# Ledger of designs, part 30: VH-VL binders against p19838r805to892

Target 1, 88 residues: p19838r805to892
Amino acid sequence: QGDMKQLAEDVKLQLYKLLEIPDPDKNWATLAQKLGLGILNNAFRLSPAPSKTLMDNYEVSGGTVRELVEALRQMGYTEAIEVIQAAS
Below, E stands for the ipSAE of ESMFold2; O stands for the ipSAE of OpenDDE; V2 stands for 0.75 times the mean of E and O plus 0.25 times the DockQ between their complexes.

## First folded at step 25 (VH-VL; framework fv_iscalimab)

Design x4 (at its last look DockQ between E and O 0.92; V2 from the best seeds 0.88)
Fold by ESMFold2, look of step 25:
Structure x4 (fold): chain C 88 residues (1-88), chain A 119 residues (1-119), chain B 112 residues (1-112)
Amino acid sequence: as target 1 above (88 residues)
Amino acid sequence: QVQLVESGGGVVQPGRSLRLSCAASGFTFSDYSMYWVRQAPGKGLEWVAVIWYDGSKKYHADSVKGRFTISRDNSKITLYLQMNSLRTEDTAVYYCARHWSGSDAFDIWGQGTLVTVSS
Amino acid sequence: DIVMTQSPLSLTVTPGEPASISCRSSQSLLHSNGFNYLDWYLQKPGQSPQVLISYGSDRASGVPDRFSGSGSGTDFTLKISRVEAEDVGVYYCMQSLKRPYTFGPGTKVDIR
């Protein structure tokens, strides 16, 4: 069962911005792929808020903060990991 | 109503400097990465620079590296391009554009400002 | 740098007839996240560019369905099923996969 509710709302808002930069290696679409949600990327892109839609889907599906950090590590996204870890 | 308006263009001699501004309205400017794109008269489009939503990262095309600097002031809701050591080859209409993460495209463009570099 | 080419560089179309524009890239634009990072822009006479298509095939908001994009990897096509007077202008493809972001040379579309 997931623990994404443990992340403060401010941390989630910072993550959304970090995932919406113009870098395909470090965006919401690549994070979705790393989290096993890549098949939903066409649905996410049609959302007015793709990174939030991805993160909400991941949370409802029982995703964990640990798995999120591991996916970000696989992307080499140090800045995003630091935002999560500073809230620990 | 989302808008971008460029200003600061004009006629200048080679070797001089200009600073372009892009005023944004109708959206939360600090949430969006921004671009500069230019178009020489009668020619195609050329990407010039990009800056992250918080100003933390900046990247420039090789043709302008060391001479042009993209910047932003989120409190003034304005994007800038500092253009130093101007050359005749820099003569172009300069557009600012917004990044939209859902399409990873230049989804909103300004109307452009003309820079003419001539002797 | 990823080099973008377009063909033809210019075409004149009888109103109401179709047009087709090819765009090719020197490297695949398909990312492991499943998206092709290929956009199409139209610059109408006297105007700034506007986005038509993103991800190779996705029409931007407000773009009529007579515009369609297709292709993947290195070969992409923009089609206009019935060209109208308001469609005249220069069409550019552009890759956003890797910096420096690069545009094709443009295809000028006119009507007879």
Scores: ipSAE 0.844, ipTM 0.941, lowest interface PAE 0.6, mean pLDDT 94
Fold by OpenDDE, look of step 25:
Structure x4 (fold): chain C 88 residues (1-88), chain A 119 residues (1-119), chain B 112 residues (1-112)
Amino acid sequence: as target 1 above (88 residues)
Amino acid sequence: QVQLVESGGGVVQPGRSLRLSCAASGFTFSDYSMYWVRQAPGKGLEWVAVIWYDGSKKYHADSVKGRFTISRDNSKITLYLQMNSLRTEDTAVYYCARHWSGSDAFDIWGQGTLVTVSS
Amino acid sequence: DIVMTQSPLSLTVTPGEPASISCRSSQSLLHSNGFNYLDWYLQKPGQSPQVLISYGSDRASGVPDRFSGSGSGTDFTLKISRVEAEDVGVYYCMQSLKRPYTFGPGTKVDIR
């Protein structure tokens, strides 16, 4: 499974960038939806760094790396998955 | 101050090439996807191309595909548009714009540079 | 490609009066993530475009509250509660749901 705290900060930074791209199917808002946090998308949007705010909330809520990878897989975001797997 | 400044526009004959530049300042350039948008004289806006923050992906409008190439040099904090095989219908003011990650909007635009393709 | 339309294509407004511009897309711009990928831009005479509204209804930073965006799916509206002289220009809607991004034809707003 894996605790989100186990992900190195540089890995998280890479993920933030990957989630702030002009692709609605592979952005932070869609990931939030897949992780069951879509109801907070308006709140995330208002933050200075939506992807970071999403990931922080996901971590605080007890989200796992495994679940994150599964959500990214559902999004077909192979590049994001590879970033996580390379760090494992 | 966040700013984009286009350059490289001018008058060229059909079939010739031209390279536009967009110099960025006031923000972390490598964190943002960048765009080219053009506007023919007296006409509306047309999306031309996009390039990812790290240059890993780029897409072009069908109207310019195979002729134009968007690129970037993050070390120089500069966006480029290589325009080959120029046509008269490519005549336009070319704007570079920054992607606003929080809204998927173009929140910063340059002043534009005029490209005139004429015989 | 997603086709964007606007109406009217031009309007003249007396200062202080409201204005309304409609934008329609050939397919829904509402994504499963809950956002409408529709932006509004204003291009004032002799200037570059500037963002007014994103996600259909989110006013951009620095944009006066007299501007508001509404709608969802395929029908959107930009409203100006009290038009001022500085609001003169061409208003464009743009979809960013999928590439190629496409703009509406623009609506020219003038002051009477």
Scores: ipSAE 0.880, ipTM 0.948, lowest interface PAE 0.5, mean pLDDT 95
ESMFold2 (binder alone), look of step 25: mean pLDDT 92; pTM 0.930

Design x5 (at its last look DockQ between E and O 0.93; V2 from the best seeds 0.87)
Fold by ESMFold2, look of step 25:
Structure x5 (fold): chain C 88 residues (1-88), chain A 119 residues (1-119), chain B 112 residues (1-112)
Amino acid sequence: as target 1 above (88 residues)
Amino acid sequence: QVQLVESGGGVVQPGRSLRLSCAASGFTFSDYSMYWVRQAPGKGLEWVAVIWYEGSKKYHADSVKGRFTISRDNSKITLYLQMNSLRTEDTAVYYCARHWSGSDAFDIWGQGTLVTVSS
Amino acid sequence: DIVMTQSPLSLTVTPGEPASISCRSSQSLLHSNAFNYLDWYLQKPGQSPQVLISYGSDRASGVPDRFSGSGSGTDFTLKISRVEAEDVGVYYCMQALKRPYTFGPGTKVDIR
């Protein structure tokens, strides 16, 4: 479903906020685990911007929007999926 | 420089209402989910409520459900707790606190405001 | 609700000596994302609580390294390697895995 650079910056900013809510099932740490980046969670938690750091790492590693949406679906995170889908 | 300041506490009779405010400064308030936590005199801490950064999701402890409502006004940079049908067991110092997603902890707390519910 | 307990409920320590506080939860606090959702807070006399430790072992910014947290799942420990006068207060553990978020009963630490 394309490349992460296809997501507009304002969509990414909305996603960062959605991943920083106080719900372990719907946060950046669980998304990282679903994306195969869970081993980096100790680095992400130390970042001043954990969700941005996760998303930047995912993008640089060749991550796709399709895989991102599937991970969010597995988390049951409908609000985050809607932000991506409304932009496309 | 990051600060939370609660206000609106006082002495009230059972059955009455109060509204607590928490004024935030030194950070982008609309980026953070927020909590209320209370502490009865001489007792431990009890979580009361949480609200998401945009205000769409709110969750309350069972001891206050239906009586207390957490809310926020991001344009006024203020968190609220509407406290209806107050009971003597609601007597406590009420703290607001900020959620930090990196640690998933209450990383910034206000000084607290005392609510006393008595006849 | 996840019930949190602490042991001891109070202790008195000679300055310069170690202190150890145990916290137990009625359910595992280890999430599938590999984090333990267990925090430690200190409430000094006359002050609001402040976070010391997150994720069971991660010291918050500005917290001296004489504080350390350990444990996983249901059993956690906070240690102070050498207690100082400024460490006096009540220490609370808290679980953030599931709502309602719940605190332990607190451990009062005093000095002789």
Scores: ipSAE 0.840, ipTM 0.934, lowest interface PAE 0.6, mean pLDDT 94
Fold by OpenDDE, look of step 25:
Structure x5 (fold): chain C 88 residues (1-88), chain A 119 residues (1-119), chain B 112 residues (1-112)
Amino acid sequence: as target 1 above (88 residues)
Amino acid sequence: QVQLVESGGGVVQPGRSLRLSCAASGFTFSDYSMYWVRQAPGKGLEWVAVIWYEGSKKYHADSVKGRFTISRDNSKITLYLQMNSLRTEDTAVYYCARHWSGSDAFDIWGQGTLVTVSS
Amino acid sequence: DIVMTQSPLSLTVTPGEPASISCRSSQSLLHSNAFNYLDWYLQKPGQSPQVLISYGSDRASGVPDRFSGSGSGTDFTLKISRVEAEDVGVYYCMQALKRPYTFGPGTKVDIR
């Protein structure tokens, strides 16, 4: 498992940046879909920081670090996974 | 005020090299992916290259791959385009642009700098 | 590469009248994340391009509401409800689904 609150702020900031890249296969919108939050993508898009808004909602909904890593793995986003694993 | 200012353009002969710079101001440079887009005289727009936030990843159009290299120095808040082996077809106004993170669009553009390759 | 086309390539409009520009992609720009990766840009005479629409229909900040984007998949449309003199320029669509990013040929809009 792993509580999202256990992730350090600098790790989250790194993830925000990685999820805001111009790659539809590896962005926040695709991650949201993998995490079952895709229905909120329009809301995230309209926020000042989509990646942060996504991760905040994921955390509030009880999402785990394990599930986040699995979603990123499905996306083939190894760099994002490494950021998380380096902090563990 | 958010601003991008290109420089380094000029007239060069084919086969020569030129380095363009794009000075950014008014925003946290390292939080944005940066792009080069060019426009030949009287023609449309062509994507040239992209470099991501920390500069770890960059991509180039096939038309310039192996000849052009995009880079950035976040400490200097500057984007670069090293252009080697220039060809006449590289003649264009070169724009630097900022990535709009929420939309995957280019939300800020510089004024452009003209590169003319001619013998 | 994804090929982008536009129609018409030129348009002359009387001020106050509507305008419509079509953009077509050689493959669908609708991603599995439910977004269409299609942007619209305007380049006014002697100026740099500026973003109008992203994700096919999302109006950029500061863009007048007379501009609207619609469409999905391979067919997109930019509409101007009431064309003004300041709207003169060349309009480009661009796909942002995959590299290389590719632009349409542009549509030149003039005032009658």
Scores: ipSAE 0.851, ipTM 0.941, lowest interface PAE 0.5, mean pLDDT 95
ESMFold2 (binder alone), look of step 25: mean pLDDT 92; pTM 0.934

## First folded at step 26 (VH-VL; framework fv_iscalimab)

Design y1 (at its last fold request DockQ between E and O 0.96; V2 from the best seeds 0.91)
Fold by ESMFold2, fold request of step 27:
Structure y1 (fold): chain C 88 residues (1-88), chain A 119 residues (1-119), chain B 112 residues (1-112)
Amino acid sequence: as target 1 above (88 residues)
Amino acid sequence: QVQLVESGGGVVQPGRSLRLSCAASGFTFSDYAMYWVRQAPGKGLEWVAVIWYDGSRKYHADSVKGRFTISRDNSKITLYLQMNSLRTEDTAVYYCARHWSGSDAFDIWGQGTLVTVSS
Amino acid sequence: DIVMTQSPLSLTVTPGEPASISCRSSQSLLHSNGFNYLDWYLQKPGQSPQVLISYGSDRASGVPDRFSGSGSGTDFTLKISRVEAEDVGVYYCMQALKRPYTFGPGTKVDIR
């Protein structure tokens, strides 16, 4: 079972915005791919809140904050990593 | 209703400046990246600039880089384009548009404002 | 810069008949996240553009199902199964994979 509950709601809200910028290398779809959830991207794009839907799915699947940070690192997404680390 | 309304266009001589505004309503402006796109008379569409939801990143087309500056004031729910050192080839209708992250598309466009640069 | 081309640049269609517009990019628009970053926009006479299709094939909200998009990588097609009077205008493809975002030259669709 993962530890995504440790992220405060305001941290998650900041992450959602960061993943919804117009940069395909740093968006929710690429994060989903890095987290092994890429096959679900066709469902995520139909959501009114794609980043939240991705993050909820990742959390329910037992995802960890460590794996999330590593995926963001592989994307070169320093700003998103800093949001998580500032809250820890 | 979701709406974008441009203003500030007009007729100016080369070398002068104009500032365009885009007033937004019906959505949380500070959640969305925004664009300027232009269309010269009788011609196609050209992307001009993009700005992140919080103003932290701005990118401009090479044709306007150093002369035009995209900006936003989230407290006034307004997007801007400062246009300096205007040239005749800048004559166009200027549209603002909203980025939607689900489709990664320009999903909402304003009606446009005409800028004419002529001597 | 990714160069976008369209063909034809103009077409006239009998009402009720199909139309097909081709768009080609100088580089693949398929990202490693599985999406093609290709949009289709319609600009009706005297109006601003409106999005029809995103990701090459995904119809935007409110767009009739007679519009369909297909293709992947560098070659994309917009089809209108039965052209109606309100479909008159200029159709643009656009890539959003890499800045600068670039549009095709447009395809003007008229009715005879």
Scores: ipSAE 0.872, ipTM 0.948, lowest interface PAE 0.5, mean pLDDT 95
Fold by OpenDDE, fold request of step 27:
Structure y1 (fold): chain C 88 residues (1-88), chain A 119 residues (1-119), chain B 112 residues (1-112)
Amino acid sequence: as target 1 above (88 residues)
Amino acid sequence: QVQLVESGGGVVQPGRSLRLSCAASGFTFSDYAMYWVRQAPGKGLEWVAVIWYDGSRKYHADSVKGRFTISRDNSKITLYLQMNSLRTEDTAVYYCARHWSGSDAFDIWGQGTLVTVSS
Amino acid sequence: DIVMTQSPLSLTVTPGEPASISCRSSQSLLHSNGFNYLDWYLQKPGQSPQVLISYGSDRASGVPDRFSGSGSGTDFTLKISRVEAEDVGVYYCMQALKRPYTFGPGTKVDIR
């Protein structure tokens, strides 16, 4: 099982905002691809909050904070990583 | 009701400054990146600027760099465009628009405000 | 910069007949995340632009199903299955892949 539940809600909220910026290289859809959930992007885009829906699905699927950070690292999304690390 | 309302347009001489405002309502303004887009009379659409949800990053079209500055005050739920050193070619209707992350489109537009730069 | 082109630049259609507008980008708009970052907007006379299609084929909320977007990479098409009077206006494609965001020149659609 994953440990995404260990992330505080305020951290998640910050991540949601960071993942909904107008930058395809650093958005929720690209993160989904890095996390192996890209096949669900067409579903996520239809949600009222794509980044939240992505992260919720990631959590339910047993995702880990470590793998999330690694995915963000592959995206070069330093700011998002810092948000997570600051809370640790 | 989601709404954007531009204001501040008018007639100015070249070289002058003008500040446009865009008042947002009906949504959590601070969660969304915002745009300015302009349209010269009888012409097409031109992207002018974008600002991140928290104002941490701003980008401007080359045509306005160094002269225009996009900004926002989330406490006032307002987007701004400071226009300095105005030129006749800046004459246009200026629209503010909202970015939607689920489509990466400009999903909400204001009614626009006309800026006329003429001597 | 990504250059956007459209064809035709003007189109006159008989009500009830279909219409088709082509949009081309100077480079692929298909991102590795699987989305084509291509939007279609309609600006009706005297009004502000409104989004019709995003991601190349995703119809925006409230947009009639007579509107459809297709294509991938560099070539996209907006189709109106049965043009109505309310569809009169200028249609713009726009790439949202990278800054600066660039619009096509627009296609003016009128009714015969």
Scores: ipSAE 0.930, ipTM 0.965, lowest interface PAE 0.4, mean pLDDT 97
ESMFold2, look of step 26: ipSAE 0.861; ipTM 0.944
ESMFold2 (binder alone), look of step 26: mean pLDDT 92; pTM 0.932
OpenDDE, look of step 26: ipSAE 0.879; ipTM 0.949
ESMFold2, fold request of step 27: ipSAE 0.866, 0.858; ipTM 0.946, 0.943
ESMFold2 (binder alone), fold request of step 27: mean pLDDT 92, 92, 92; pTM 0.925, 0.932, 0.930
OpenDDE, fold request of step 27: ipSAE 0.924, 0.925; ipTM 0.963, 0.964

Design y2 (at its last look DockQ between E and O 0.94; V2 from the best seeds 0.88)
Fold by OpenDDE, look of step 26:
Structure y2 (fold): chain C 88 residues (1-88), chain A 119 residues (1-119), chain B 112 residues (1-112)
Amino acid sequence: as target 1 above (88 residues)
Amino acid sequence: QVQLVESGGGVVQPGRSLRLSCAASGFTFSDYAMYWVRQAPGKGLEWVAVIWYDGRKKYHADSVKGRFTISRDNSKITLYLQMNSLRTEDTAVYYCARHWSGSDAFDIWGQGTLVTVSS
Amino acid sequence: DIVMTQSPLSLTVTPGEPASISCRSSQSLLHSNGFNYLDWYLQKPGQSPQVLISYGSDRASGVPDRFSGSGSGTDFTLKISRVEAEDVGVYYCMQALKRPYTFGPGTKVDIR
């Protein structure tokens, strides 16, 4: 059972924006890969909001905030981690 | 309905300054990274600068670094390019462009504004 | 910086015939996330550039299916199955893997 629902909507919105920046090392596609959802990247890119679609799928699949933070850490995405931790 | 409109181009002498503007409409401006790309007459395209959605991060091409500064005012839904110490080689049509992460491409371009630097 | 090259630099095609443009990068544009960060743009005479292909093979919205992008790593190709008069212009590839973003020199496509 995931706990992504514990993240407030405004926190998710901030994450969406951070994952939409033009940096392949720190975008939604790379995060998807770290979360084991990389096989869905082609599907995500066809959505109007890839980062949101990724996060929604991650939540539905039972993803956890801890694993999300770990993935972001592997990406070196300190700013995204801080957004999550500031809300905790 | 989604649109970018550049302005501020003109003829200036070397060493002078000029500020370009790019007015955005039809989309949530503050959600997108914005770019400047230029094209010298009869030449190819050259990336000039990029600014993140919130304006906190910006990067410039080495060819303009220290002279040009990209900025944005999300409340005015406008992108800017401050050009100082202009050189003849800066002569070009300057385009503003929107970057979309879904394609990681410039999906919206302005019509461009011509900057001519000549003595 | 990543250096982009294109071939040919100019191409004259009879309407209805196919066209092919090659683009090469000095280093691989294939990211570990599985995407090739390579775009194709068309600049028609007197107009602003417009995106045709992203991620090497993803056709942009509104782009006719006669346009297709292929390739991976350092070698990419843009194909036009049947060239139309409206396809006249300069085609640019661009890498979006790292800054500075760099464009190919462009390929001028005209019709006989």
Scores: ipSAE 0.876, ipTM 0.948, lowest interface PAE 0.5, mean pLDDT 96
Fold by ESMFold2, look of step 26:
Structure y2 (fold): chain C 88 residues (1-88), chain A 119 residues (1-119), chain B 112 residues (1-112)
Amino acid sequence: as target 1 above (88 residues)
Amino acid sequence: QVQLVESGGGVVQPGRSLRLSCAASGFTFSDYAMYWVRQAPGKGLEWVAVIWYDGRKKYHADSVKGRFTISRDNSKITLYLQMNSLRTEDTAVYYCARHWSGSDAFDIWGQGTLVTVSS
Amino acid sequence: DIVMTQSPLSLTVTPGEPASISCRSSQSLLHSNGFNYLDWYLQKPGQSPQVLISYGSDRASGVPDRFSGSGSGTDFTLKISRVEAEDVGVYYCMQALKRPYTFGPGTKVDIR
């Protein structure tokens, strides 16, 4: 079972915004691919809140914070990693 | 109800400065990245600048880098473009636009404000 | 910079007839996340641009289904199945894959 509930709600809200910037290398769609959820990207793009929908799906599937940070590292998304690590 | 309204355009001489504003309404401004795009009279569209939702990152087209600065004030729900050292080739209608991450497109555009740079 | 081209640059269409506009990019717009970062915009006379199509084929809200986008990679097409008077204007493709974001030169569509 995953540990995404350990992230504070404020941290999650910051991550949603960071994943919705205009950069294909650093957005929700690329994160979804790195987390093994890329098949759902067409559903995510149609959501009124793509980043939240992605993150909720990842949490329900048993995702971990460690795997999230590693995916963000593979994307080179330092700003997003810092938000998670600053809360620790 | 979602709206962007540009202001601050006018006629100025080369070498002078001008500051454009873009007032937003009907959405949570601080959630969205914003753009400036310009269009010279009778010509096509040219991206000018983009700014992150919180202002921490800004990127400018090479044609304006060092002369123009995009900025935002989320408490005033306003986007800005500071335009220094204006040239005649900067003459254009300037649009602000919103980024929507679901479509990754400029989904809302303002009406535009005309900047004319002439002697 | 990614260079965008369009053809034709201008066309005149009899109302009710189809129109087709080609857009090409100097490099692939297909990202490893599965999306093509190609948008289409329409600028009607005297108006600001409005988005028609995102991701190469996804119609924006309120856009009639007579507009369709297709293609992938470097070649994209916008089709209007039956041109109406309200479709008059300039159609631009734009890539959003890499900064600087770049537009095609535009295709002016008129009716006879």
Scores: ipSAE 0.845, ipTM 0.940, lowest interface PAE 0.5, mean pLDDT 94
ESMFold2 (binder alone), look of step 26: mean pLDDT 92; pTM 0.933

Design y3 (at its last look DockQ between E and O 0.91; V2 from the best seeds 0.87)
Fold by ESMFold2, look of step 26:
Structure y3 (fold): chain C 88 residues (1-88), chain A 119 residues (1-119), chain B 112 residues (1-112)
Amino acid sequence: as target 1 above (88 residues)
Amino acid sequence: QVQLVESGGGVVQPGRSLRLSCAASGFTFSDYAMYWVRQAPGKGLEWVAVIWYDGSKKYHADSVKGRFTISRDNSKITLYLQMNSLRTEDTAVYYCARHWSGSDAFDIWGQGTLVTVSS
Amino acid sequence: DIVMTQSPLSLTVTPGEPASISCRSSQSLLHSNGFNYLDWYLQKPGQSPQVLISYGDDRASGVPDRFSGSGSGTDFTLKISRVEAEDVGVYYCMQALKRPYTFGPGTKVDIR
C-alpha cells in the first residue's frame, strides 16, 4: 500500500536535489536499483528530471515511505533520511 | 542560451594568488554541481575541484589541496576558484563545467581562462 | 586513483573511413546501479571540450549517429563510422565513478 502522498512537496523537492549530486553511490540511479526500479534507469536518464521521474514512478507503483527510507539507509545516505524524518 | 564564462586569468609570479570567476547564465545555477578542470599547454585534461549545488560539499584534487578552494555564490550566479601559493606547474587553461545528473557528465563547458605562473 | 589509458594516442584517417579509439581503466567503471561511469569528450582545435558519449554508450544530444560508444567494465571503444573534417581534434575518455575524476591522455584524430 502506497503512502508517498504523506511526504510534503517541499520534502520531495529537497530529495530530488540530493539525488542529483555527482556521486554514483548516492544518486537517483542507485536509489532506483535499491527500490526495484533499476530496469527503468535507461528511461530515467533520458528524463529532464530523473529524480522526480523516479519518485513519481515509485509513488504510482504503490511505494512506501518506509521502503524509501530503508533504501536510502542501504545507500548510507544519512542526509536524505534526515530530510524525511525531520518532516515527520 | 546556457553559457559559462570564465575570467580572472593572467600572468603571475610563483607564490602569488589569483581568483578565477565563472559567470553562469541560461539555467538555474543553484540546481547544479559545478567543476573546475584545467589543461596545461600542450597537455591533457585534469580535474581540479567539484562543488555541490548548495556549496555543502567540496572536493579538490591532491595536486591543489590546501592551496586552491572552490566556492560558489548562488545569489550572484557565479562559481569561483581561489588559487593561493601558485606554482609554475599550475600554468594551464582553467575551464568551469556543469554537472548534468541525467548523464553524470560535464555537459556545459566555459571557454577557459589562461593562468600563467612564471618568474 | 583510477588510471585511464587510451590507444592509439594519434590517428590519421582518410575522410569517409572509420576510426576506432580504445579506452581502458585500471578498475571496473560498472556501478551496481547498472551504469558504466565512462564519458567521451571531443576537443576541437582551439575549442573547449564537448561531451559526445555518457555511460559508455549513450550519445549526447546533437551528436551525429556516426559516433558510437561500446564496452563495459574496464574496456571501452569509441567508433566513428565515417570520419568527416569536422571530427578533427583530441578525444578524451574520462571516468566519473570515483574522485579524483580522471581523464585518459587523449587521442589526436587528424584527416589525411
Scores: ipSAE 0.851, ipTM 0.942, lowest interface PAE 0.5, mean pLDDT 94
Fold by OpenDDE, look of step 26:
Structure y3 (fold): chain C 88 residues (1-88), chain A 119 residues (1-119), chain B 112 residues (1-112)
Amino acid sequence: as target 1 above (88 residues)
Amino acid sequence: QVQLVESGGGVVQPGRSLRLSCAASGFTFSDYAMYWVRQAPGKGLEWVAVIWYDGSKKYHADSVKGRFTISRDNSKITLYLQMNSLRTEDTAVYYCARHWSGSDAFDIWGQGTLVTVSS
Amino acid sequence: DIVMTQSPLSLTVTPGEPASISCRSSQSLLHSNGFNYLDWYLQKPGQSPQVLISYGDDRASGVPDRFSGSGSGTDFTLKISRVEAEDVGVYYCMQALKRPYTFGPGTKVDIR
């Protein structure tokens, strides 16, 4: 039902990197919170790649690119939004 | 196999310049933010600077701002710290450290390189 | 800047006994994402610092389970259930919530 599969792998890789920067306001944990997956943050942090694990779970859950962009917008993460929009 | 190795430390007079290097190996260097942390002899740890994975952003502690500049060359897998207008209070062991954003901690540290600023 | 404090500044422990180190921050380190941005590091004599705990309570890989971190907001504690000789060194807490990152003054742990 989701459309996260429409994002190319290289775009996802760029997002992973952007979500693993030393900024709590713009990291994977905050994104998870915005996407309603914050309850899984303790699980994500135990993974070798939290941002990837988050995105994978989001995709499997039927997440959409639109909702992802909206969450990133709420975070004020314009750089991440630009990565997604450049690929569209 | 994952390691950081600092170099470039030494003894210099106040007002002089020095450039430190930190050679990374065993991991994808360009995926990680890198830091410099220093420790004066017999003292605690002090954050010095940070640089984003792609070098797009960098920040410096107020104590070194305008004098020190962090940089990186991802093609050379090397982190740098250009230190100008050195002061005696800059005397310290300088560590480079990898920041793992998944834990928001410095999970890899170099062995450190000693910088001594004295007349 | 966020000011970090530790207590005690020095601690002498008999091997096998527990140890506890307190760390306080001048402002809350609890982020809205649910994590406390507080790390614990150990610097053994003549060595570089090494991470023990992240996010206040997440033990780093390879760190013995005798080490544990607890607390939230502005008050944090590192506990060693049974101190061993290899645990000798200076322990630092560090906040990673805001730049500049700031360290506590360190707590020196020795063996009696």
Scores: ipSAE 0.876, ipTM 0.949, lowest interface PAE 0.5, mean pLDDT 96
ESMFold2 (binder alone), look of step 26: mean pLDDT 92; pTM 0.935

